# Designs tried in a protein design chat: VHH binders against DNA replication and repair protein RecF (recF). Part 32

Target 1, 363 residues: DNA replication and repair protein RecF (recF), of Pseudoalteromonas atlantica (q15zz5)
Amino acid sequence: MKLDSVQIRNLRNLQHVTFKPSHGVNFILGINGSGKSSILEAIHYLGFGRSFRTSKHKNVIQNEQESFTVFCECLEDSTTQRLGLSRSINDTVSVSINGIKGNKVSDLVSLLPVQIFTPQSSDILLGAPKLRRKYIDWCLFHVEHSFLTCSNAYSRLLKHNNALCRKQQVGYANPQRVYWTDLLAQYGSELTEFRNAMMTRLIPLITSNLAQFLPEFCVEISYYRGWEKGLELNEALTKSADRDYKNGYISVGPHKADVRFKISGKPAQEVLSRGQLRMLVAALQLATTQCLMSYTQKTCIFLLDDVGAELDAAKREVFIDRLLESNTQLFVTAIEEHQLEFIDKYQNKKMFHVEHGQVREES
Short names: E, the ipSAE of ESMFold2; O, the ipSAE of OpenDDE; V2, 0.75 times the mean of E and O plus 0.25 times the DockQ between their complexes.

## First folded at step 16 (VHH; framework vhh_podentamig1)

Design v5 (from u6 with G54D; at its last look DockQ between E and O 0.77; V2 from the best seeds 0.00; counts 0 for: pae E 3.9 > 2)
Fold by ESMFold2, look of step 16:
Structure v5 (fold): chain B 363 residues (1-363), chain A 121 residues (1-121)
Amino acid sequence: as target 1 above (363 residues)
Amino acid sequence: EVQLVESGGGLVQPGRSLTLSCAASGFTFSEYDYSWYRQAPGKQRELVALIYGDSTLYADSVKGRFTISRDNAKNSIYLQMNSLRPEDTALYYCAAETVDWFSGTESTDYWGQGTQVTVSS
């Protein structure tokens, strides 16, 4: 679904903002501190239930207010949907879908696939494997019907099995531990099958995008499933059991998985410059957008924060063009309009100016 | 204030049934998964049942006899315990947990105070 209107209340410096975006590309101009990233943060809340800037929802609520609210109207099959999310100072969340309250956040976010490209997006390459697992899992969440249930079951079983390891570490054995470990292996194997299938879909797309964004490099992309080659997961769990009980946690499985990027045998992050790492991230995020469209026909909402600082001019245009070719509704922030000199070629566009938490549509 | 309050425990004869309830308040109920744990005297606390989304998971010792369910409209979780045995005697706890990365819920586990179930003739 594409946003027809957005209403934001009491989010950072945005007291009451309403605007009607283009279904194509939306340019949001303003100086730093004006509120342009906060507009992206509001849309991000609709697609993730949380901020991309902080884990503390209280910090997003406007000073002296009890809550913030983000509301939107969007189209699905010629009917208007009305979606809203509110977070309060006591850390409760409220989701409304077409006037009905009490919905789960997962109900809301499944309706609005959102991706974001920020100055911090290079953390997917520079950070811990968890960030790379989240990259593939975002795509699975929107593409595979059974993924979320399987992933949640695995996570709960992992928590329980880790607790059993800690009990055995201090001398207490649960007589049902083999039963629980067998269940962990069952769901872990299923989760790994989902991820293997998704990587098979993504690697050709990433490789094609890299030929355009980083033509001078041959990036080898591989998926480490979280345990040694040649073993079933139950065998790997058995092999690691003594160490796991000694250490108090399960050391093998899909919770240890990673997506690895190498250039001539070295990690790509050790070879690529900061600007080149951002090109790799752009190729990754374009690939998930392409995959979403290819397998679900869903519209992705894509947020580009501070595009002038993150991409050179030629690459900005290519990235935006490729996103729009994938039926994407795009929101781009920039400080100065000249950072987007190619903007006039886009037929379906709107320009917004942000000043002191107020939004004005140009002409 | 966040609270989970269990009820429905009591003294019951072997082979009979009980239903435990857990009323939740002070947080967004729909954003959590729920579980029942039990602790017999002198034993370690153990997982009995877990409900996550529309799916359930059971300890081997209660599979086929116990059923966990929830009612989002009443912010309540239930444990239907059939064919009770003396070894089911324990203090039963309700817990709320989250691992759903889309939930927007902080990673905090909440626990109830427990309700006693005693199975004896």
Scores: ipSAE 0.337, ipTM 0.743, lowest interface PAE 3.9, mean pLDDT 86
Fold by OpenDDE, look of step 16:
Formats: sequence, structure tokens, C-alpha cells
Structure v5 (fold): chain B 363 residues (1-363), chain A 121 residues (1-121)
Amino acid sequence: as target 1 above (363 residues)
Amino acid sequence: EVQLVESGGGLVQPGRSLTLSCAASGFTFSEYDYSWYRQAPGKQRELVALIYGDSTLYADSVKGRFTISRDNAKNSIYLQMNSLRPEDTALYYCAAETVDWFSGTESTDYWGQGTQVTVSS
């Protein structure tokens, strides 16, 4: 779905903001502290139920307010959807879909695929494997309907099995342990199958994107599923059982999965410069957008925060063009107009100015 | 204030049925998964049943006898226990848990105070 209108209330310095974005590209200009990133944050809440800037919702709520609200009208297949999310200082959340309250955040998120490219996006490569799992899982969430159930089941089972590992009184041959471990293996295998299938789809797209974004490098992409090759998950769990009980946690499974990027046999993050890493991330995120479009015909909302600082002019333009080719609704923040010198070529665009928490559309 | 309050426990004879209830308050009920745990004297706390979305999981020992359900309108979780056995005797706890990725909140784990179930002839 594409956003037709957005309303923001009491989100950081945004007291009351309303704007109607283009279904193409939206440029948001403003000085530092003006609130341009807050606008993206508001949209991010619709797509994730959380901020990309902080884990504490209370810090996103405007001072002296009890809650913030983000509301949007979206158009899909000639049908208007009304979506709203509110967070309060007590960390409660309220989700509204077409006037119906009490919906899950996941229900809302499922309707609005959102991605964001920020300076911190490089953490996908630099940070823990969990971030790379999240990268895959985002795409799975939006593409595979049964993924969430499987993933949630595995997570819960993992938690329980970890607890069993910490309890020394439960022997290896305990029927209850065996039962829960078998279930863990079952759902873990299913989850891994989802991820394998997704990676099979993504790798060619990523590679294709990299040919344009980083032509000077040959990036090898591989998926580590989280346990030894040639073993079924139940076998791997059995093999590691002694160690896992000693350590107090399950050490094998999809929760240990990773996506590896190598150049000439070395981790990509050791070879690439900061700018080059950014381009790799751009290629990754573009790939998931392409995948989403290809398999679901859904449109992705893509947020580019401070793109002028992250990419050179040529790369910015290429990235934006490629995203738009994938039928994204794009929001791009910038500090100065010169950073967006190529914007005239876009026919379906809007320009917004943010000043002191107010948003004005440029006529 | 976050609260989980269990009820419905008591003394019953083997083969009888009980329904436990857990009333939740102080948080967004729909954003959590829910489970029942039990702890027998001298034993460790064990997972009995889990409900996540519309799906359920059960311990092998209670499978086919116990049913976990939720009522979002009442912010309540239930455990229907049929064909009760002496080995089902335990303090039963209700728990609320979040999943970090799409919950929009940090992982939280809330517990009730428990309700005693005693199965004896």
C-alpha cells in the first residue's frame, strides 16, 4: 500500500502534522533538528511498531504529553485503508485498522512494508548475526504468510528449551526434554526452510544490484543455517546436548543462523570502506524490495534518512532510481537542496519543508 | 500496574475437570503470548500450555486433556483441564510474554501469583 495521507500528533517536536505524500518520491528538507527524521520515525512506527532511533517509546512522545499518534490513509486496489498507531508513556500500544481497535501491531505492520536506510543501517554488516537474520525475516514476514507463526513458535520453544538447559535436574533422557527438543527441531527446521528459500531468491537480486552499486568487487554471499552441514537439526541438537546443558543454552539452530558476505575470502566488512559498506547495504535493501514486489505485488515504503551524508550524488541517484523502479513510495530527507540536484527528472514527486516541527508542502 | 491474576483452582477428585482463568491488566493484552506453567512440590516449574496467535502448544503430559484459550475482549486466558490426575497437582501460573521483533516493545515476561490445583481421591 501507498500512503495517501499521514497525520502525526505529539511525536517529538511534531505536535500536529498533516501531509499528503506523493505515491512516487517525497523529498523532505530541513535543517538539523527540524523534525525531518521524526517524520520518518512516524512512518517507521506504522511499518514496525517501533522507532529506528530508540527502543524507548516514552522518549518519542512529545514532552508533557501522554501519548503520540500516527495515522495514515492508504490506497491499495482502489480501496482506502485507515491505519493508526498510538503509544503511551506507560508503553501501551493502540492499533486501529479501519476503525477497529484492538488489533495487533503485527497486523498493522503486515499491511505496510517499510524499510529504512540510515547511517546505522551499516550495522547489518558490522553488527551481530541477529541483524542479518532480521534482514531475511523482514522479507519472509511480508512474503510468507505462515512465517510469523513458525518463527514465533520457534522463539517460544527456544526460550523453554533454554530454560530446561539451565535446570540441571532434567536429565538428557528425560522424556519431557526429548519432547520439547523434538518440537524445537521441528519448527526450527521449518523456519530454516523458509530462510533457505528466501535466500535463494535474494542472492541473485543482491548480486545483480551489486554489479551496479559495487562493480569493483565480487561479493560472495552465503547462508549459514545455524548448525553443522549434513545433519538434521534434531541430530545437531542431540550432538550438542551435553555442551548446551553445561552452558545453559541451546547452541545450535536457526537462532544461530547468519548471512555471510565475503570478498576474496575475507569478510566484506574488513575489505570495504565505509562508503562501500553503505552501498552493499543499499544493494541488500533494494533486493528485499525487489523480492517483495516480485512475489506479492505489494508496494514498499522506503525511507532514506539523510541520504546526502550517506551516499555520493551519483550513488544517491542510482539508488533512488532503482527503488522507484521497484514501485516504492520513497521518502528522502536532506539538509540542503543541492543534495537533491537530480530531483527534476522525477515527475511524480513532492517537496516538503520541515521547520520547527511544521511541515509545508512546496507548491 | 501490570497484573496477572489466576483463579479457578481447588481440590478435585481424579477424572474430574477444572477451568483455570487468568485475568490480565495493566498492559496491551493483544501484544502478548500467553502460557500456563505449573510447579509441583519439590519439582521445577514446567511449561504446560502455550498460546501464540491462534496456535497452541502443550506439554506431552497434558496433551489431549488440557486446552489453553484466550479471550481478548475479556483480557483473559483459560486452561481447561479434563481428566485430571494426581500428578497434575501443582501450583499453576499464568504468564505473559512478548516477542521482540514485531511487538514494538522490549521483551517482557509477566507472571501471576498462581492458583493451587490439587487432585486427590
Scores: ipSAE 0.784, ipTM 0.902, lowest interface PAE 0.9, mean pLDDT 92
ESMFold2 (binder alone), look of step 16: mean pLDDT 81; pTM 0.796

Design v6 (from u6 with V99I; at its last look DockQ between E and O 0.66; V2 from the best seeds 0.00; counts 0 for: pae E 4.0 > 2)
Fold by OpenDDE, look of step 16:
Structure v6 (fold): chain B 363 residues (1-363), chain A 121 residues (1-121)
Amino acid sequence: as target 1 above (363 residues)
Amino acid sequence: EVQLVESGGGLVQPGRSLTLSCAASGFTFSEYDYSWYRQAPGKQRELVALIYGGSTLYADSVKGRFTISRDNAKNSIYLQMNSLRPEDTALYYCAAETIDWFSGTESTDYWGQGTQVTVSS
């Protein structure tokens, strides 16, 4: 779906903001602290149920307010959807879909694929494997309907099995342990199958994107599923059982999965410069957008925060062009107009100015 | 204040049925998964049943006899226990759990005080 209208209330310095974005590219200009990133944050809440800037919702709520609200009207297949999310200082959440309250955040998120490119996006490469799992899982969430159930089941089972590992009194041969481990293996295998299939789809797209974004490098992409090659997950769990009980946690499975990027046999993050890493991330996110489009025909909302600081002009333009080719609705923040010199080539665009928490559309 | 309050426990004869209830308050009910745990004297707490979305999981020992369900309108979770056995005797706890698979944030768990179930002839 694409956003037709957005309303923001009591989100950081945004007291009451309403705007109608273009279905193409939206440029948001303003000085530092004006509220540009807050606008993206509001949209991010619609797509994720959380901020990309903080884990504490209360910090996003405007001072002296009890809650913030983000509301949008979206268009899909000539149907208008009304979506709203509110977070309160007491850490409660309210989701509204077409006037119906009591929906889950996941229900809302499922309707609005959102991605964001920020300076911190490089953490997908620099940070823990969990971030790379999240990368895959985002795409799975939006592409595979049964993924969420499987993933949730595995997570719950993992938690329980970890707890069993910490219990010294439960012998390895305990029938109950065996039962729960078998279930873990079952759902873990299913989850891994989802991820394998997704990676099979993504790797060619990523590689294609990299040919344009980083032509000077040959990036090898591999997926580590989280346990020894040649073993079924149940076998792997059995093999590691003594160790896992000693350590107090399950050490093998899809929760240990990773995506590896190598250049000439070395981790990509050791070879690439900061700018080059950003381009790699751009290639990754573009790939998931392409995948989404290809398999679901859904449109992705893509947020680019301070793109002028992150990418040179040529790279910015290429990235934006490629995203638009994938039928994304783009929101791009910038500090200065000169950072957007190529803007005139876009026919379906809007320009917004943010000042002191107010948003004005440029006529 | 977050609260989970269990009810419905008691003394029953083997083969009988009980329904446990857990009333939740102080948080967004729909955002959590729910489970029943039990702890017998001298034993460790064990997972009995889990409901996540529209799906359920059960311990092998209670499979086919117990049913977990939720009512979002009432902010309540239920455990229907049929064909009760002496080995089902335990303090039963309701738990609320959240998994943020998008954010990777730590799961928050809330627990009730428990309700005693005693199965004896």
Scores: ipSAE 0.790, ipTM 0.905, lowest interface PAE 0.9, mean pLDDT 92
Fold by ESMFold2, look of step 16:
Structure v6 (fold): chain B 363 residues (1-363), chain A 121 residues (1-121)
Amino acid sequence: as target 1 above (363 residues)
Amino acid sequence: EVQLVESGGGLVQPGRSLTLSCAASGFTFSEYDYSWYRQAPGKQRELVALIYGGSTLYADSVKGRFTISRDNAKNSIYLQMNSLRPEDTALYYCAAETIDWFSGTESTDYWGQGTQVTVSS
């Protein structure tokens, strides 16, 4: 679905903001501190239930306010949908879908696939494996109906099995441990099957995109499932059991999975410059956008924060062009209009100016 | 303030049924998944049943006899316990957990005070 209107209340310096974005590309101009990233943060809340800037919701609420609210109207097959999210100082969340309250955050975010490209997006390559697992899992969440149920079951079973390991570490054995570990293996194997299938779909797309973004490199992409080749997961869990009980946690399984990127046998992050790493991330995010469209026909909402700092002029245009070819609704922040000199070619566009937490559409 | 209050426990004869309920308040009910745990005298607290989204998981010892359910409108969780055995005698706890990788919500556990179930003739 594409956003027709957005209303933001009491989010950082945005006291009351309403604007009607283009279904194509939306350029948001303003100096640092004006509120342009906060507008992206509001939209990000609709697609993730959380901020991309902080893990603490209270830091997003405007000073002296008890909550913030983000509301939108969007189109799905000529039918208007009304979606809202509110977060309170006490961490209470409220989700509204077409006037019905009490929905789960997952219900809301499943309707609005959102991706974001920020200065911190290179962390997907430089950071811990969990970020690369989230990359795969975002795509699975939107493409595979059964994924969320499986992933949630695995996570809860992992928490339970880790607790059993910690109890055995201090001398408390549970006679049902084999039952719980076998159940963990069942869901872990299913989760791994989802991820293997998704990587099979994504690798050709990433490779094709890299031919355009990093033509001078041949990036080898592989998926490490989180345990030894040649074993089923239940066998691997049995093999590691004594170590896991001594250490107090499960050491094998899809929670240990990773996506690996290599150039001439070396980790790509050891070879690529900072700018080249950002191009690899762009190729990754374009691939998930393409996969979403191909398998579901869903529209992605894509947020580009501070495009002038993150991409040179030629790369900005190419990236935006490729996203728009995937029927993406795009929101791009920039400090100065000259960073967007190519915008005249886009017919379906709007420009917004942000000053002191207020938004004005240019017309 | 977050609160989970169990009720419905008591003394019952073997083979009979009992329904436990857990009323939740102080947080957004729909954002959590819920479980029942039990602790028999002299034993460790053990997971009995878990409800997450539209799915359930059960301990092997209670499968086919116990059913967990939830009512979002009443902010309540239930455990229907059929064909009760003396081995089911325990203090039963309701718990709320948030370990969803996607939501971004921090993992937090909330526990009730428990309700006693005693199965004896």
Scores: ipSAE 0.438, ipTM 0.792, lowest interface PAE 3.0, mean pLDDT 87
ESMFold2 (binder alone), look of step 16: mean pLDDT 82; pTM 0.809
ESMFold2, look of step 18: ipSAE 0.320; ipTM 0.736
ESMFold2 (binder alone), look of step 18: mean pLDDT 81; pTM 0.802
OpenDDE, look of step 18: ipSAE 0.674; ipTM 0.871

## First folded at step 18 (VHH; framework vhh_podentamig1)

Design w1 (from v2 with F27R; at its last look DockQ between E and O 0.55; V2 from the best seeds 0.00; counts 0 for: pae E 5.0 > 2)
Fold by ESMFold2, look of step 18:
Structure w1 (fold): chain B 363 residues (1-363), chain A 121 residues (1-121)
Amino acid sequence: as target 1 above (363 residues)
Amino acid sequence: EVQLVESGGGLVQPGRSLTLSCAASGRTFSEYDYSWYRQAPGKQRELVAMIYGGSTLYADSVKGRFTISRDNAKNSIYLQMNSLRPEDTALYYCAAETVDWFSGTESTDYWGQGTQVTVSS
């Protein structure tokens, strides 16, 4: 779905903001502190249920307010959908879909695939493997209708099996340990099958995108499933069991998976400059956008925060062009108008100016 | 944020059936997934059954005898316990947790006070 209108209440410096974005590309100009990233943060809440800037929802609520609200109207199959999310100072969440409350956050975010590119996006490559697992899993969440159920089951079983390891570490054995471990292996194998299939789809797309963004490098992309090759997961869990019980956690499985990016045998993050890492991230995010378009009818909403700081001038235009080719509704923030001098070529565009938490559409 | 109240426990003979209920109060019943746990005297609390996204999982010792279900209209979770055995004697707890992949970084667990099930002749 693409956003037809957005209403934001009591989010950071945005007291009451309403605007009607283009289904194509939306440029948001303003000085630092004006509220332009807060507009992206509001849309990000609709697609993730959380902020990209803080883990504390109360820090997003405008001073002296009890909650913030983000509301939107979206087009789906010629029908307008009305979606809302509110978070309160005590961390409670309320989701409204077409006037009906009590929905899960997952119900809302499944309707609105959102991606974001920020100054911090290179953390996908520089950070822990969990960030690279989230990259794959975001795509799976939106493409594979049974992924969420499998992923949730694995997570619950992992939590339970870790607790059994800790109990046995201090002398309390559960007679059903093998049953629970075998069930973990069953769901872990299924989760791994999802991720292998997704990587098969993504690697060609990433490789093609890298020819445009990092032509100087040959980036080798591989997937580590989280346990040694040649074993089924139940065999690997059995092999590690004594160590896991002594250490108090399950040490093998898809929760240990990683995506590896190498250049001449070395991790790409050790070879590439910060600017080059941002180009690799752009290639990754374009690939998931392309995958979403190819395998679903869903539209992606893509947020580019501070585009002038993250992409050189030539690459900004190419990245935006490629995203728009992938049926993407785009929101781009910038400080200076000259950072966007190429925008005259876009027909379906809108320009917004942000000052003191107020939004004005350029006619 | 949810409050859980279990009921339906009691003394029953081996081989008989009992249904436990867990009434959830609060504004967000559908936001959570639910589980039943039990704790026998002198033992650790153990998972009995869970219901998540329309699917269920059971401990091996109760599989085929116990059934977990949820009723969104009544904001309630049930545990139907058939063919009860003395080893099923325990304090049974209802638990709720958020497992929504995008709702936050940490899961929050909510627990009821428990309801006693005693299986003896």
Scores: ipSAE 0.160, ipTM 0.635, lowest interface PAE 5.0, mean pLDDT 85
Fold by OpenDDE, look of step 18:
Structure w1 (fold): chain B 363 residues (1-363), chain A 121 residues (1-121)
Amino acid sequence: as target 1 above (363 residues)
Amino acid sequence: EVQLVESGGGLVQPGRSLTLSCAASGRTFSEYDYSWYRQAPGKQRELVAMIYGGSTLYADSVKGRFTISRDNAKNSIYLQMNSLRPEDTALYYCAAETVDWFSGTESTDYWGQGTQVTVSS
């Protein structure tokens, strides 16, 4: 689904903004503090229900306002979808889909696959395993309809099983405990199957992308499912039961899964420079975009923040080209026009200027 | 913010049925998943039933007897309890829970005060 029109109200310095983006690439120019990132943030809310800049919704609401609203009209298969999200100062959320209120945020975000590339995107490689799980799960969320149900069930079961581990009153041999552990194993195994299947598809795409983005290195990609090889999850849970009881948490399962990137047997983050890490991340995000398109024929909305700062001139052009080849609707922010010298080659493009929270389309 | 208020508890004989209700306040009822917990005297609080999306899960002890449901229009969660047993005697709690679908992390955000269910001949 592609954005045909966007309306933003009371989001940071954006009091009232309306624009009609190109279904191809949209360049957003403005000085620091002009509101460029706020525009991306608004779109990010539609795709995730949250900001990429802060965990506090109240900080996103314009000063002296009680709420912000992001609204869009989207076109898919010649049908217009009307989507809206509002957040209030008390962290309440309201979602509207085609005029119907009371929808879940997940219902909204399922309609709009959004990705963002920022300076913090390198944390996928530098940060905790959870971020790499999120990377896989984003793709699963948008391509596998049963994923969300399975994932939610597992999460809740995990919480309950952790609580049981902390409670010394229920022995491991307690039939009720066994029952809940078996359910955890069941849903955990299913979740892992989803992830395995997704990784099988992503690894070739990533490798292909890396051949272009980072040809100097051979990156080995491996998936750790979260428990010992050769064991079923139920067996692994049984094996770790005493330890888990002592520690007060379940130590094996898909919540411990990880994706590992190695170069010559060393973690990639120890070998690569900052710039090279960014290219690796770019390859990863491109792969998920490619995968999305292949599986669902859906278009991804891709947000690229401060392209001049993140990628050199040669690499940013290549990245943009490859994204567009995957039929993405692309939003690219930049501070200076010279950072976008290659834009003339794109036929389906729009240029927007942002100044003091106002957006103007360049004719 | 969500406030939860349970009702429908009482004294019943074994084999009888009872329906518990949980009314949620606020405008974000749909953003939460909901569960019923119970705590018997001298025992720890235990999960009885949960509803997530269109799916449900039950404790083994109540499977086939209890049914959890939700009514979005009424901002309410229900627990239909059939074929009640003395061991079902407990304080029953309604809980609102959120799950980060990307991270797999969940939290229980809100609890009700509980409603007492006593099953006795």
Scores: ipSAE 0.628, ipTM 0.872, lowest interface PAE 0.9, mean pLDDT 92
ESMFold2 (binder alone), look of step 18: mean pLDDT 79; pTM 0.782

